VH-VL binders against Arf-GAP with Rho-GAP domain, ANK repeat and PH domain-containing protein 1 (ARAP1). Designs and how they scored, part 20

Target 1, 186 residues: Arf-GAP with Rho-GAP domain, ANK repeat and PH domain-containing protein 1 (ARAP1), of Homo sapiens (Human) (q96p48r954to1139)
Amino acid sequence: ASMGDTLSEQQLGDSDIPVIVYRCVDYITQCGLTSEGIYRKCGQTSKTQRLLESLRQDARSVHLKEGEQHVDDVSSALKRFLRDLPDGLFTRAQRLTWLEASEIEDEEEKVSRYRELLVRLPPVNRATVKALISHLYCVQCFSDTNQMNVHNLAIVFGPTLFQTDGQDYKAGRVVEDLINHYVVVF
Short names: E, the ipSAE of ESMFold2; O, the ipSAE of OpenDDE; V2, 0.75 times the mean of E and O plus 0.25 times the DockQ between their complexes.

## First folded at step 12 (VH-VL)

Design x4 (from w3, 50 letters changed; framework fv_patecibart; at its last look DockQ between E and O 0.05; V2 from the best seeds 0.00; counts 0 for: pae E 11.9 > 2, placed apart)
Fold by OpenDDE, look of step 12:
Structure x4 (fold): chain C 186 residues (1-186), chain A 120 residues (1-120), chain B 107 residues (1-107)
Amino acid sequence: as target 1 above (186 residues)
Amino acid sequence: QVTLKESGPTLVKPTQTLTLTCTFSGFSLSTYGVGVAWIRQPPGKALEWLAHIYWDDDKYYYPALKNRLTITKDTSKNQVVLTMTNMDPVDTATYYCAHRGWYTGYFDYWGQGTLVTVSS
Amino acid sequence: EIVLTQSPDFQSVTPKEKVTITCRASQSIYDSIHWYQQKPDQYPKLLIKYASESFSGVPSRFSGSGSGTDFTLTINSLEAEDAATYYCHQSYRLPYTFGQGTKVEIK
């Protein structure tokens, strides 16, 4: 059962990106890029919950300040938000289509397929995916410091974004592919 | 309010081609994410998905019947057409058209269906 | 193709009784199962989407559960108007398929 609003029902900022996503990504970009185990480490449950509730209630009124929020609480809130999307970030009906794209052996064909699928996403979803993958690309650039390379990020976000609960490794592969090919896919 | 209605011949001879038209209202095939499918049901039997068409003219067919099926759309008329060649008595069924979104994946609105009998 | 097997094929129940219908998929489809109700000489109507989400206008006595391969449709308290054939449907993989149906009659 879906407990949350759809992605398109969220408060939207510039470029159709939900403000909740923007707030979290922006904060982590500013304060968390060099944090060891970013997105892998869990925040405090109570703090994460309160933050997520506040963001869901009125993301525009939430101002995350450096030093006031632990980056792991913010990252956990973002992951939970994405995981709890009723239709998923890549849309429920097209889950398999994305997973199958990861099985394409020819790299050029695979990239082309991902481009095609991205174009077919709803505008808000497409914008959100682009923003998220761009952010993750940035995170992995600091992998020597934060210990979160593309593979590690894919392990975390694969199940989160595709709601597979770790049952399908292809979910991680999709995320890995999108990060690795960010420049040419987006 | 969404409505769909199937129209076409109710009697077809063996080996002939069936042409059914789905006329709908309350939505448009020019809308992003919109799709229309055909599903049939032999008397007293289960439902069988046949074909699907989306707003961008992407088409899908039931593999076992793919060589016999053609689905097309006329967005300006709010119509989807299904053709099925080489009809056989085994193809006797109630044929439904239904709305199905690209992202939703379920048939949320249906026509009343039209019974097509294949008989010599 | 993904095969959906419903159980039972038929059941006769007394009004106000609880009705349980199961649907098993030949492979995991996560939650991509939907339930339809079809009364005689009518088109199928969507009841439950994605295993457990009620469609608009569906009475609260209808509920769905399950994930992976095993799914259940429950009618908490059967009403006379609930006499129908119920179908599960998967939208996970092409070709889209339906269960064989479960006919529920009022005793």
Scores: ipSAE 0.839, ipTM 0.925, lowest interface PAE 0.7, mean pLDDT 95
Fold by ESMFold2, look of step 12:
Structure x4 (fold): chain C 186 residues (1-186), chain A 120 residues (1-120), chain B 107 residues (1-107)
Amino acid sequence: as target 1 above (186 residues)
Amino acid sequence: QVTLKESGPTLVKPTQTLTLTCTFSGFSLSTYGVGVAWIRQPPGKALEWLAHIYWDDDKYYYPALKNRLTITKDTSKNQVVLTMTNMDPVDTATYYCAHRGWYTGYFDYWGQGTLVTVSS
Amino acid sequence: EIVLTQSPDFQSVTPKEKVTITCRASQSIYDSIHWYQQKPDQYPKLLIKYASESFSGVPSRFSGSGSGTDFTLTINSLEAEDAATYYCHQSYRLPYTFGQGTKVEIK
């Protein structure tokens, strides 16, 4: 995998999730759920870049061990991977449709629309969205300790996942909605 | 209103180091996801991407020139600086800085450019 | 690195007629192609992003199409102010690269 490769071009695990994503999510789930400021804090630039390069070259060969990698370096590598996807996680073609769905007033209608949109994503993208949002749901469950509630995570991941100019409030709203409604959407 | 302006020397001698500053307004590098790039255009030739830097200090360079280029930012001054070592007459070009939104691939706003001539 | 080849290098076109410019990538870049207009002695201006999405304020006579390796910029009903050089640009993979340009003149 190199910078700019699509999700389908990555090494994939048994659940059609890129191994890069799985490695990072699994490590943070095991070692980082109670880490203060997880995903908000930045890792060291050089360590993050080295880790991401290793994962992109051969993710299956990279072993993340407690005490060997700082959780902020791993979280930063995951964020960079997602930011650099050439078509984005939700795809550029479907971006507007996802963002418009966030403006639906009736909550039940909005959730139904998100389920419909998920079905229309390519299988690898859909599996990756589910895995990531499931992980973020778990992260916010520990918000009393890690200081990262749904809103804080949405601020970080909205622009990251939709690759916006940082001014599009709807991207954050989509992420917040998906986390809040995880059980019924997925 | 997004604006960018390039500044620096317009004439350098071979082997000297070029330092160009991009000063911008209408956006900030504290804004999540934005970046600034440097692109050059030799007279009568095509555009060539050189480097870009993101709000979180992530940096990328044209591989063949990587050992000659350094890009840095000063968020509080709304500036991005490009340094290019060991200049040669073939590096004579108009140098542009350009804005890019959150990790987008395209350059939506450009500076006017500054012509840098490399001659003895 | 990904090479972008534009065709033609040059066109001289009667006002109100259609201009077609093609860009071929040396490998698939999906829809990660962008088009710029550069008038004499001016900086480039973005017209089309991601193959077919018009940038804000761009006249509707400009449109883009294509995916994979073959892309087209179309100017329906050329106007005098459209005389310029047009460049395609790929952002699929570093290093980012540009086509050699297509110069469009008014007859």
Scores: ipSAE 0.009, ipTM 0.516, lowest interface PAE 11.9, mean pLDDT 87
ESMFold2 (binder alone), look of step 12: mean pLDDT 93; pTM 0.948

Design x5 (from w3 with heavy chain Y60W; framework fv_gevokizumab; at its last look DockQ between E and O 0.03; V2 from the best seeds 0.00; counts 0 for: pae E 11.6 > 2, placed apart)
Fold by OpenDDE, look of step 12:
Structure x5 (fold): chain C 186 residues (1-186), chain A 120 residues (1-120), chain B 107 residues (1-107)
Amino acid sequence: as target 1 above (186 residues)
Amino acid sequence: QVQLQESGPGLVKPSQTLSLTCSFSGFSLSTYGVGVGWIRQPSGKGLEWLAHIYWDDDKWYNPSLKSRLTISKDTSKNQVSLKITSVTAADTAVYFCAHRGWYTGYFDYWGQGTLVTVSS
Amino acid sequence: DIQMTQSTSSLSASVGDRVTITCRASQSIYDSLSWYQQKPGKAVKLLIYYASESFSGVPSRFSGSGSGTDYTLTISSLQQEDFATYFCHQSYRLPYTFGQGTKLEIK
């Protein structure tokens, strides 16, 4: 895979999750859950770049071992990969529908809407969203240690996943909602 | 090859209901991600999005016209229909239907359009 | 609503010319911008999507660029068949809106 390839063109693992996403999420889950500022702190540019290139070239051949990679390099690689998706994780066309869903005041209605929107996503996208949000839910469980609560994670991943410049707060709100309502949405 | 063709009454009287039909080939509204939308163009003016419908019967309307618009599909006939109630002279336009991908977000294939004139 | 404004409603040019048409959105549309070509009596054609991606079958002389609120359609070397009306379109927010169109005429 190369930069600009669609999510579905990536090497896929079980349940249609791109291997590149799985590798990063798995490593961070194992080594980074208690890391202060995880996903907020930036990795070293050169290391992140090399890792991302390796993962894009052949994610299945990349084995991330504890102690060999800094968690911030891995997290940065994951964020960059997601940010660079041509259509975005939630697809370019339906960005509005997701953002608008965040404005629903009734929580039950909002959750229902998110469920509907998730079903609409391409299978790979849907699987990836579920895996990512599940992971972030796990990360925030350690917020007392890593200082990354739901809000902080939403601030990071909102712009990343919706490919915004951080000007649209609704992007973060969507991510926040998905994390907060993970159990009932997924 | 994707093809779309609009059909309409040509002439409609004020206050009546305008019914349009889009017949298409080369794709199916039973296919995941497939949608069809309606766009109109008054003479000498720009394009205006009206509504679109997707394979799962999800419907979206231009808020300015929502109360007057009804979009529907007949998957078995490869047709999408649009109704506009209480028409006025302002509804005189060429009406286009176009294929739209749900996750792509653009209209990639268009019909040639059908002229509808609202006149007494 | 997001207003789409094209730089000019009409433009005269000659075959071989480099032509540029600009489109401005009233707010950022995050590259949810497409360009269309319209000729009388013919179906509207998609040229560019996602601001800079060329649609299948579109000649290489057509290109799109821009970000945020400002976008540009460029025809590197105008051909006879390129005389038409061009529209920009945003698909970022409902209602989806179009520019007023730019009619490219032969000089």
Scores: ipSAE 0.006, ipTM 0.554, lowest interface PAE 10.4, mean pLDDT 92
Fold by ESMFold2, look of step 12:
Structure x5 (fold): chain C 186 residues (1-186), chain A 120 residues (1-120), chain B 107 residues (1-107)
Amino acid sequence: as target 1 above (186 residues)
Amino acid sequence: QVQLQESGPGLVKPSQTLSLTCSFSGFSLSTYGVGVGWIRQPSGKGLEWLAHIYWDDDKWYNPSLKSRLTISKDTSKNQVSLKITSVTAADTAVYFCAHRGWYTGYFDYWGQGTLVTVSS
Amino acid sequence: DIQMTQSTSSLSASVGDRVTITCRASQSIYDSLSWYQQKPGKAVKLLIYYASESFSGVPSRFSGSGSGTDYTLTISSLQQEDFATYFCHQSYRLPYTFGQGTKLEIK
């Protein structure tokens, strides 16, 4: 069952993803791809909280401007939003199934399973996963500059997306697999 | 190599604030993925997780105690502190600090604990 | 909250015995289960993480098994130094909780 303030209850853009997600991803894509340690570094707590509160109140009215927001504050706001989702990005109902899929040893079978699981996600969740993983694929393309390879991103986003504090290493494997197999899975 | 040591007041009166310090060596909170947590054990009872803090200042609290707990770190001193406000006899326990990895999520190295008694 | 239940509070055994200690979670915890050993006056020691993975330096006589809600710590041949209290711990969801402990005593 869904809780209040679910992903589908957020302000949505034309691509059927939350405006808060689009705003943050777009800003990081424009201004943050070459920032060393992007997503690994923390923004300032007070600035991150104020930004996140503004986005939650009316994401459509918030316009992130180069030079006015630090990329680490924006990346931290996005991570906090995803971590705080009541049912999580992969939903409570599918969490175990996603984590078990990461244990499949045959890569072709694993990729096929991920494609199947994506179809079963709610439409907003599926679109958001695709947008986020697509973005992280682009981030790792700049890893020579930003120092964030696929493994580093998986360490950050596994716990963030599956809403753990890092004790479930299978969450990181899901994220790593999705980034590595982006073209085939999505 | 990895060593943690708790220090605290020993005795605290009801309604006061309990302050605990974990001093450690063999690792640093500037290192990616490093965390330190606090666990307590009342006499003759089980272990209770209280809070932990990570290298990136992300803080996690036991929800039943969150309103009374404050965890903080001083990376340059290799210290983590815990404060518990408005203590009662129920807060009498041995208090442990322990290392945990963000990536792994378990408590692999523990201090020997320090007894705190709330009485008067 | 996820309750962790160790059905046996105290267990008597002799050196050389095979011992099992069980732990049940009130909901699935997806192998986010650790086993710890506590001796009086000593630092707590991690034995097993992720239900079945042995921590570095832990003797091979200690093993973990189980999945879902049911987990077991096995000591294949007890040694004198193994008489202690054993706790399971879930790190799947807040609040992270421990079992009440199983004290392993000499028979």
Scores: ipSAE 0.006, ipTM 0.503, lowest interface PAE 11.6, mean pLDDT 85
ESMFold2 (binder alone), look of step 12: mean pLDDT 91; pTM 0.922

## First folded at step 13 (VH-VL; framework fv_gevokizumab)

Design y1 (from w3 with light chain Y30R D31S E53S S54L F55E; at its last look DockQ between E and O 0.03; V2 from the best seeds 0.00; counts 0 for: pae E 11.3 > 2, placed apart)
Fold by ESMFold2, look of step 13:
Structure y1 (fold): chain C 186 residues (1-186), chain A 120 residues (1-120), chain B 107 residues (1-107)
Amino acid sequence: as target 1 above (186 residues)
Amino acid sequence: QVQLQESGPGLVKPSQTLSLTCSFSGFSLSTYGVGVGWIRQPSGKGLEWLAHIYWDDDKYYNPSLKSRLTISKDTSKNQVSLKITSVTAADTAVYFCAHRGWYTGYFDYWGQGTLVTVSS
Amino acid sequence: DIQMTQSTSSLSASVGDRVTITCRASQSIRSSLSWYQQKPGKAVKLLIYYASSLESGVPSRFSGSGSGTDYTLTISSLQQEDFATYFCHQSYRLPYTFGQGTKLEIK
């Protein structure tokens, strides 16, 4: 069924993760981990837009099949969905606090601060952050094949998740930190 | 390696549409995070940001001019175009295009600029 | 709109001088500030991004500092090729605005 634009207004799976996010992450995990330039490359604009529209209308009814969807179209749809969230994944209210935390010099103190901030996110947002960062951790494990190390992923997802027009280098630092410290933070 | 070059009409009459093209090399609008923007400078005055477009066709316009601006891209030709409708003498300026990184948010490579004069 | 003010439109200086150029934002821009150099007949050149980060290939005599609303560009030992107009630019909120420019002239 058609839904609103906010994260909590999406169709949710068993773990409070939007089905649209789960569908895309699951597909990329199964089919895209060894794809060169995954998340860096764009999908076809028209295919990406049509896929995203279908997912927004009824994500439960969309079944992504290898050979029917190009991995770059799916990765682009996921990025566009996250970028277009009205309040963003980290929420407008907490955005500045997250970005300021990235400036903490002591790594253990910074990691502790990130764990604290994660608890403060709404449940759906927290679950989605964990799912995304877990996925990106897995993607970088294949960086010798897909060419997407932690820094490359941070360049893509920093602005995407914090919804900046590329205006804040700290957004990339937060994402890089979360991936690098995935085991300890999550 | 990165090069941008503006082309335009040189002279435009008031109330007409000004059309500008940015042709570039050394980067592609098929690459994630790549954008191209337009900045102008009236004679003896400062710089004014007009618009920019990203690889995914996301577009940003200066709000004071948005009703008159249209930005578009042709990825296969390595071109970005800007149209300004209903021009007046206030639109007389040197027009620059520049590469913009979505991640960085600044204009790191600029063209040489092209002068456009609006004169009756 | 965030106004970027370079209160000095022109500075005169000699080769070897230490020069500072000031830029003030009408509200905090959280270091989302870049500096550009413009010379007649040449492409505009990015010098500094995020208030203090030096762009690749820019001489180390250039430096940026500041936070909040007040930012400076410093040239530690002025060279002949540094005579140009310098603009600050905020990329914090739309519309992304430039300062009016500071022309650095030979004394």
Scores: ipSAE 0.006, ipTM 0.521, lowest interface PAE 11.3, mean pLDDT 86
Fold by OpenDDE, look of step 13:
Structure y1 (fold): chain C 186 residues (1-186), chain A 120 residues (1-120), chain B 107 residues (1-107)
Amino acid sequence: as target 1 above (186 residues)
Amino acid sequence: QVQLQESGPGLVKPSQTLSLTCSFSGFSLSTYGVGVGWIRQPSGKGLEWLAHIYWDDDKYYNPSLKSRLTISKDTSKNQVSLKITSVTAADTAVYFCAHRGWYTGYFDYWGQGTLVTVSS
Amino acid sequence: DIQMTQSTSSLSASVGDRVTITCRASQSIRSSLSWYQQKPGKAVKLLIYYASSLESGVPSRFSGSGSGTDYTLTISSLQQEDFATYFCHQSYRLPYTFGQGTKLEIK
């Protein structure tokens, strides 16, 4: 798998989660949950780029070293990977429907709508969204330490996942909703 | 062909500084992802990782010896150096240098080692 | 620190024998395990990396297996040149550590 490949063309684990995503999420879960500004802080450009290249080339052969790789490099690699997906994590076809769902005022109806939209995603995308949102839910549980509450994470991942430049606030809202309602949506 | 060769003083007195040099060929520390590490082995004992350095001068030390270790590189000479201060008899060992990949995490090429004896 | 334990410090075997060397980590190292061969006066040689991947140039009679905390190096049919000391190594977490070694001697 390389840059430009679809999510489904990546090396996949048994749960249909791309290994590249699993590697990054796993490492950050182990080493980065209490890191101040995790996902907000940028890694070193060269290290992040090289890591991402290695992961894209063969994610299974990359062994992140606890205490050696900086969590910000790993988190930046993950964000870049997600951002660079040709079709985006929520797919080009479904992108607008997700954003529109965020405008639903009734919370129960909104949750129901998100459930429906998840079912419409390709299996790999659905699995990846679940894994990512689960991870972010875990990250925000440590917000007192890492200073990354749901809102802060949404600010970061909204533009990343919907491939926007931060101009559409609805992107962040979707991410925020998914994190806040993780238990009932997934 | 990758080759590494360690060089050292052979004998060092207690409390002195041990200086080791690893000369290598077949690779360059200017190459991204390339690293060189030091491992030592006391007689009849297992291997102990000491430190390693990467192309970008990123350095890692064994915490148990960190205060006494200094690793450095000279990319132009294809050399990596290790200094150990305040040596004692416990530092008597064969010292190896080895090639290490940043993302692989294993030592794939080793030198033959150099014996260093700490004695008064 | 992660302790690597090779339960057998020395093992006697004959040419042609199937030999198994075990290595246990004090905690899961998630297959970040490599095996090395050491002979006197020679450079340490990498045999297996990532628990089960055979290094290029290493004879196929060498194999590695295991996961979590328990790992095994197997020599399917021992050759004369295989008498040496074997070390396991974890590269999962700093500080990186090695087993104490298993010396394979001729019976």
Scores: ipSAE 0.036, ipTM 0.681, lowest interface PAE 4.2, mean pLDDT 93
ESMFold2 (binder alone), look of step 13: mean pLDDT 91; pTM 0.926

Design y2 (from w3 with light chain S91D; at its last look DockQ between E and O 0.56; V2 from the best seeds 0.00; counts 0 for: pae E 7.4 > 2)
Fold by ESMFold2, look of step 13:
Structure y2 (fold): chain C 186 residues (1-186), chain A 120 residues (1-120), chain B 107 residues (1-107)
Amino acid sequence: as target 1 above (186 residues)
Amino acid sequence: QVQLQESGPGLVKPSQTLSLTCSFSGFSLSTYGVGVGWIRQPSGKGLEWLAHIYWDDDKYYNPSLKSRLTISKDTSKNQVSLKITSVTAADTAVYFCAHRGWYTGYFDYWGQGTLVTVSS
Amino acid sequence: DIQMTQSTSSLSASVGDRVTITCRASQSIYDSLSWYQQKPGKAVKLLIYYASESFSGVPSRFSGSGSGTDYTLTISSLQQEDFATYFCHQDYRLPYTFGQGTKLEIK
C-alpha cells in the first residue's frame, strides 16, 4: 500500500482491520500503555517516516520488537497513517454529520446517533474505529501513569481522524464521546 | 544470491582475544534496515545469540557476554567483525553469521559456520 | 530473558509419518516465533516465521501453529531429507533466545 491508498486497499486482518493499524496498536498495548505522554509526544521524524514507509510497503512483514523500536516512533507512524488517509477514517461524506452529532444536548439521543452513524460507515472504517476507540479506552485506563486522559487523547485524535486544522472542538468532542461511551456505543 | 562466509583463527589460546569476520554478498549494510548477527553453537549443543549490528551502526549484545564482545562493520568491504576477549574453553564452538532485518527480526540467511577451538 | 523449552530432545520416526515438535515460551511472545532446521556441516535454514508463515522455498509439508506460549512445528509426511535438528526461536524481546533443539531421527 502507498500513502494515497484508502483503508480498504490496505493489507487487512481477519476482522477487516488494516494490518498497519493492528501492528501499531498491538505494540503500544504491549509496551507503551505506561509511557508518559503516549500519542502526544512526537517520535523522531526520520525514524517515524521510515517506519511508516516500511508498514505501507508490507505491513505483514513488520514486527516490532521491545528494545529496538521506540513507542513514540510507532505512535507517530500510526497518527501519520490516519491523518494521511485520502478520505479520512470517518469519510468526508459523513464528516459534517459526525461533527453535528457531537452538539446534540440529550446524551441518550447523541449516543443513539453515533450508533446509527457507525452502521453507515464502510465496513473497514467501522471496524477500524471500533479497534482504535477500544485501544484509546485502554490507554486512558492508565492515565495516572501515562498522563493521557480522555480529554488529552481527544485533543490529539480529533484533528487527526477528522483531518482538521486542530481548532475544531467538535472533532475532539466526537472522540471524547466515543471513548466515554465505549460500552454502549460499541 | 545472499551468501555469508565466516572466517576465524581455528585455534585460540585461553585468555586471548578471538577475532571473527563475516564476509557477505547479495546485500549491503548501506541499505536501510539491514543487519548482520553472530550466533554460536558449542559441539552437540544449542544455538546462542551473541550480537548484531545494523546499517546505522546500532549494536546489540547478549547481556551475559556484553563485557567481552565487540561488534563492528566495514560497509565498503561488506564485512562484519566480532571480537571476544578473555576466551576460555567454554568459547569453543561453531560460529555463524546471519542476515536479519530491523523490522523482520528473524535470521533468514546463515553462513556455513567456522569452528573455533580454545585450547592451550 | 524469555526461556524457550523444547521438551523432547530426540524423536524417532519413519518416512511417511506425521511428526509434531513442540516449543514452549516462558511468557507470551505473541506469535514472534521462528523454526529453524539444522543438518551437520550445513548452514541453518529458516522454515517458519511468525509462528505459521512459511519462508520462501520451504516445502508445504512443513507447517507451524500455536499462540501465546505454546507452539508446534508439524511435518505432515516425513521425507528422508527431513532428518535434522529443529530449533524454535523467539524474536519478540531482546535478548533473542533459542530452544535447546529436537533431533529428528529415522527409525
Scores: ipSAE 0.029, ipTM 0.615, lowest interface PAE 7.4, mean pLDDT 88
Fold by OpenDDE, look of step 13:
Structure y2 (fold): chain C 186 residues (1-186), chain A 120 residues (1-120), chain B 107 residues (1-107)
Amino acid sequence: as target 1 above (186 residues)
Amino acid sequence: QVQLQESGPGLVKPSQTLSLTCSFSGFSLSTYGVGVGWIRQPSGKGLEWLAHIYWDDDKYYNPSLKSRLTISKDTSKNQVSLKITSVTAADTAVYFCAHRGWYTGYFDYWGQGTLVTVSS
Amino acid sequence: DIQMTQSTSSLSASVGDRVTITCRASQSIYDSLSWYQQKPGKAVKLLIYYASESFSGVPSRFSGSGSGTDYTLTISSLQQEDFATYFCHQDYRLPYTFGQGTKLEIK
């Protein structure tokens, strides 16, 4: 797949998760969970670029090696991939409804709304969101070590996933809610 | 066909710098994803990875020897060089160079190796 | 560092025998395991990569299996040209490491 392709046009794994996402998430899970500032720190631009390009070209052929691919390069590649999705991870059509859901005050109602919205996502998007949020939930479990609590992760991934360039705080709120309520939402 | 050939001094005195050259054909270090690595083998022992270099001059070293190793490439000559400073008897070994893919991560083609003996 | 252990340093066998060589990693290497054949005065040859994938030109009698920390190279029917030293290699994590080798000798 090339830049500009939809999420569903990517090389997909058995669980409808793009291989590029799986490669990055798997690597970071194995090598980066305890890395201080994971997902907040930026990788080297050139290395991140070549990794992302290679993954976009043929994710199935790329094999990441611990110590050779720095976790920050991998995390930066993943974020950039997600950011550059033509319709975003939550789709252009549903983006505003997700942001609006974050304003629901009643937690039970909010969780129910997120469940409804997840069902509306294309299967690949839904699977990818689940995989990513599951991963981020795992990352925050090590916040004492990596200094990336739910809030910090939300600050990073909110703008990334909703393509807001940090202009809308609700984006982070959605990510924060999904991580905090991962068990009941998914 | 891919071919690699190592060349070295054969004999080096302790504390001197060992210079090795890998000459190759059948591929180019200007090609995206291409790399070349060095591996050595003391007599009767296993193999030890030393360093490798990629097309974009990205370099990796064995941490145990990093302070003594310098890897470089001359793309125009199809050569990769390795320097080892302050050699001791422990550096006596057959030295191999091998093709390495950035994508794959294994050494798929090897040279025949060159013996280097460190002796006073 | 990840240590690669080939518990059998030497093995004697006859032509036609089924031969198994084992390699153990000190930790899981997630199938980032390759097998190499070495003969004196010749270039080392890649046989198996990713634990079970045969490299181009490798005879079908060679196969690789295993997962996690334990891996095996199998020669289904040993041929005369197969007497050599075999090494396992992990490329899961830097520094990349090799087993000590298993020398396959004629009985």
Scores: ipSAE 0.827, ipTM 0.914, lowest interface PAE 0.6, mean pLDDT 95
ESMFold2 (binder alone), look of step 13: mean pLDDT 91; pTM 0.932

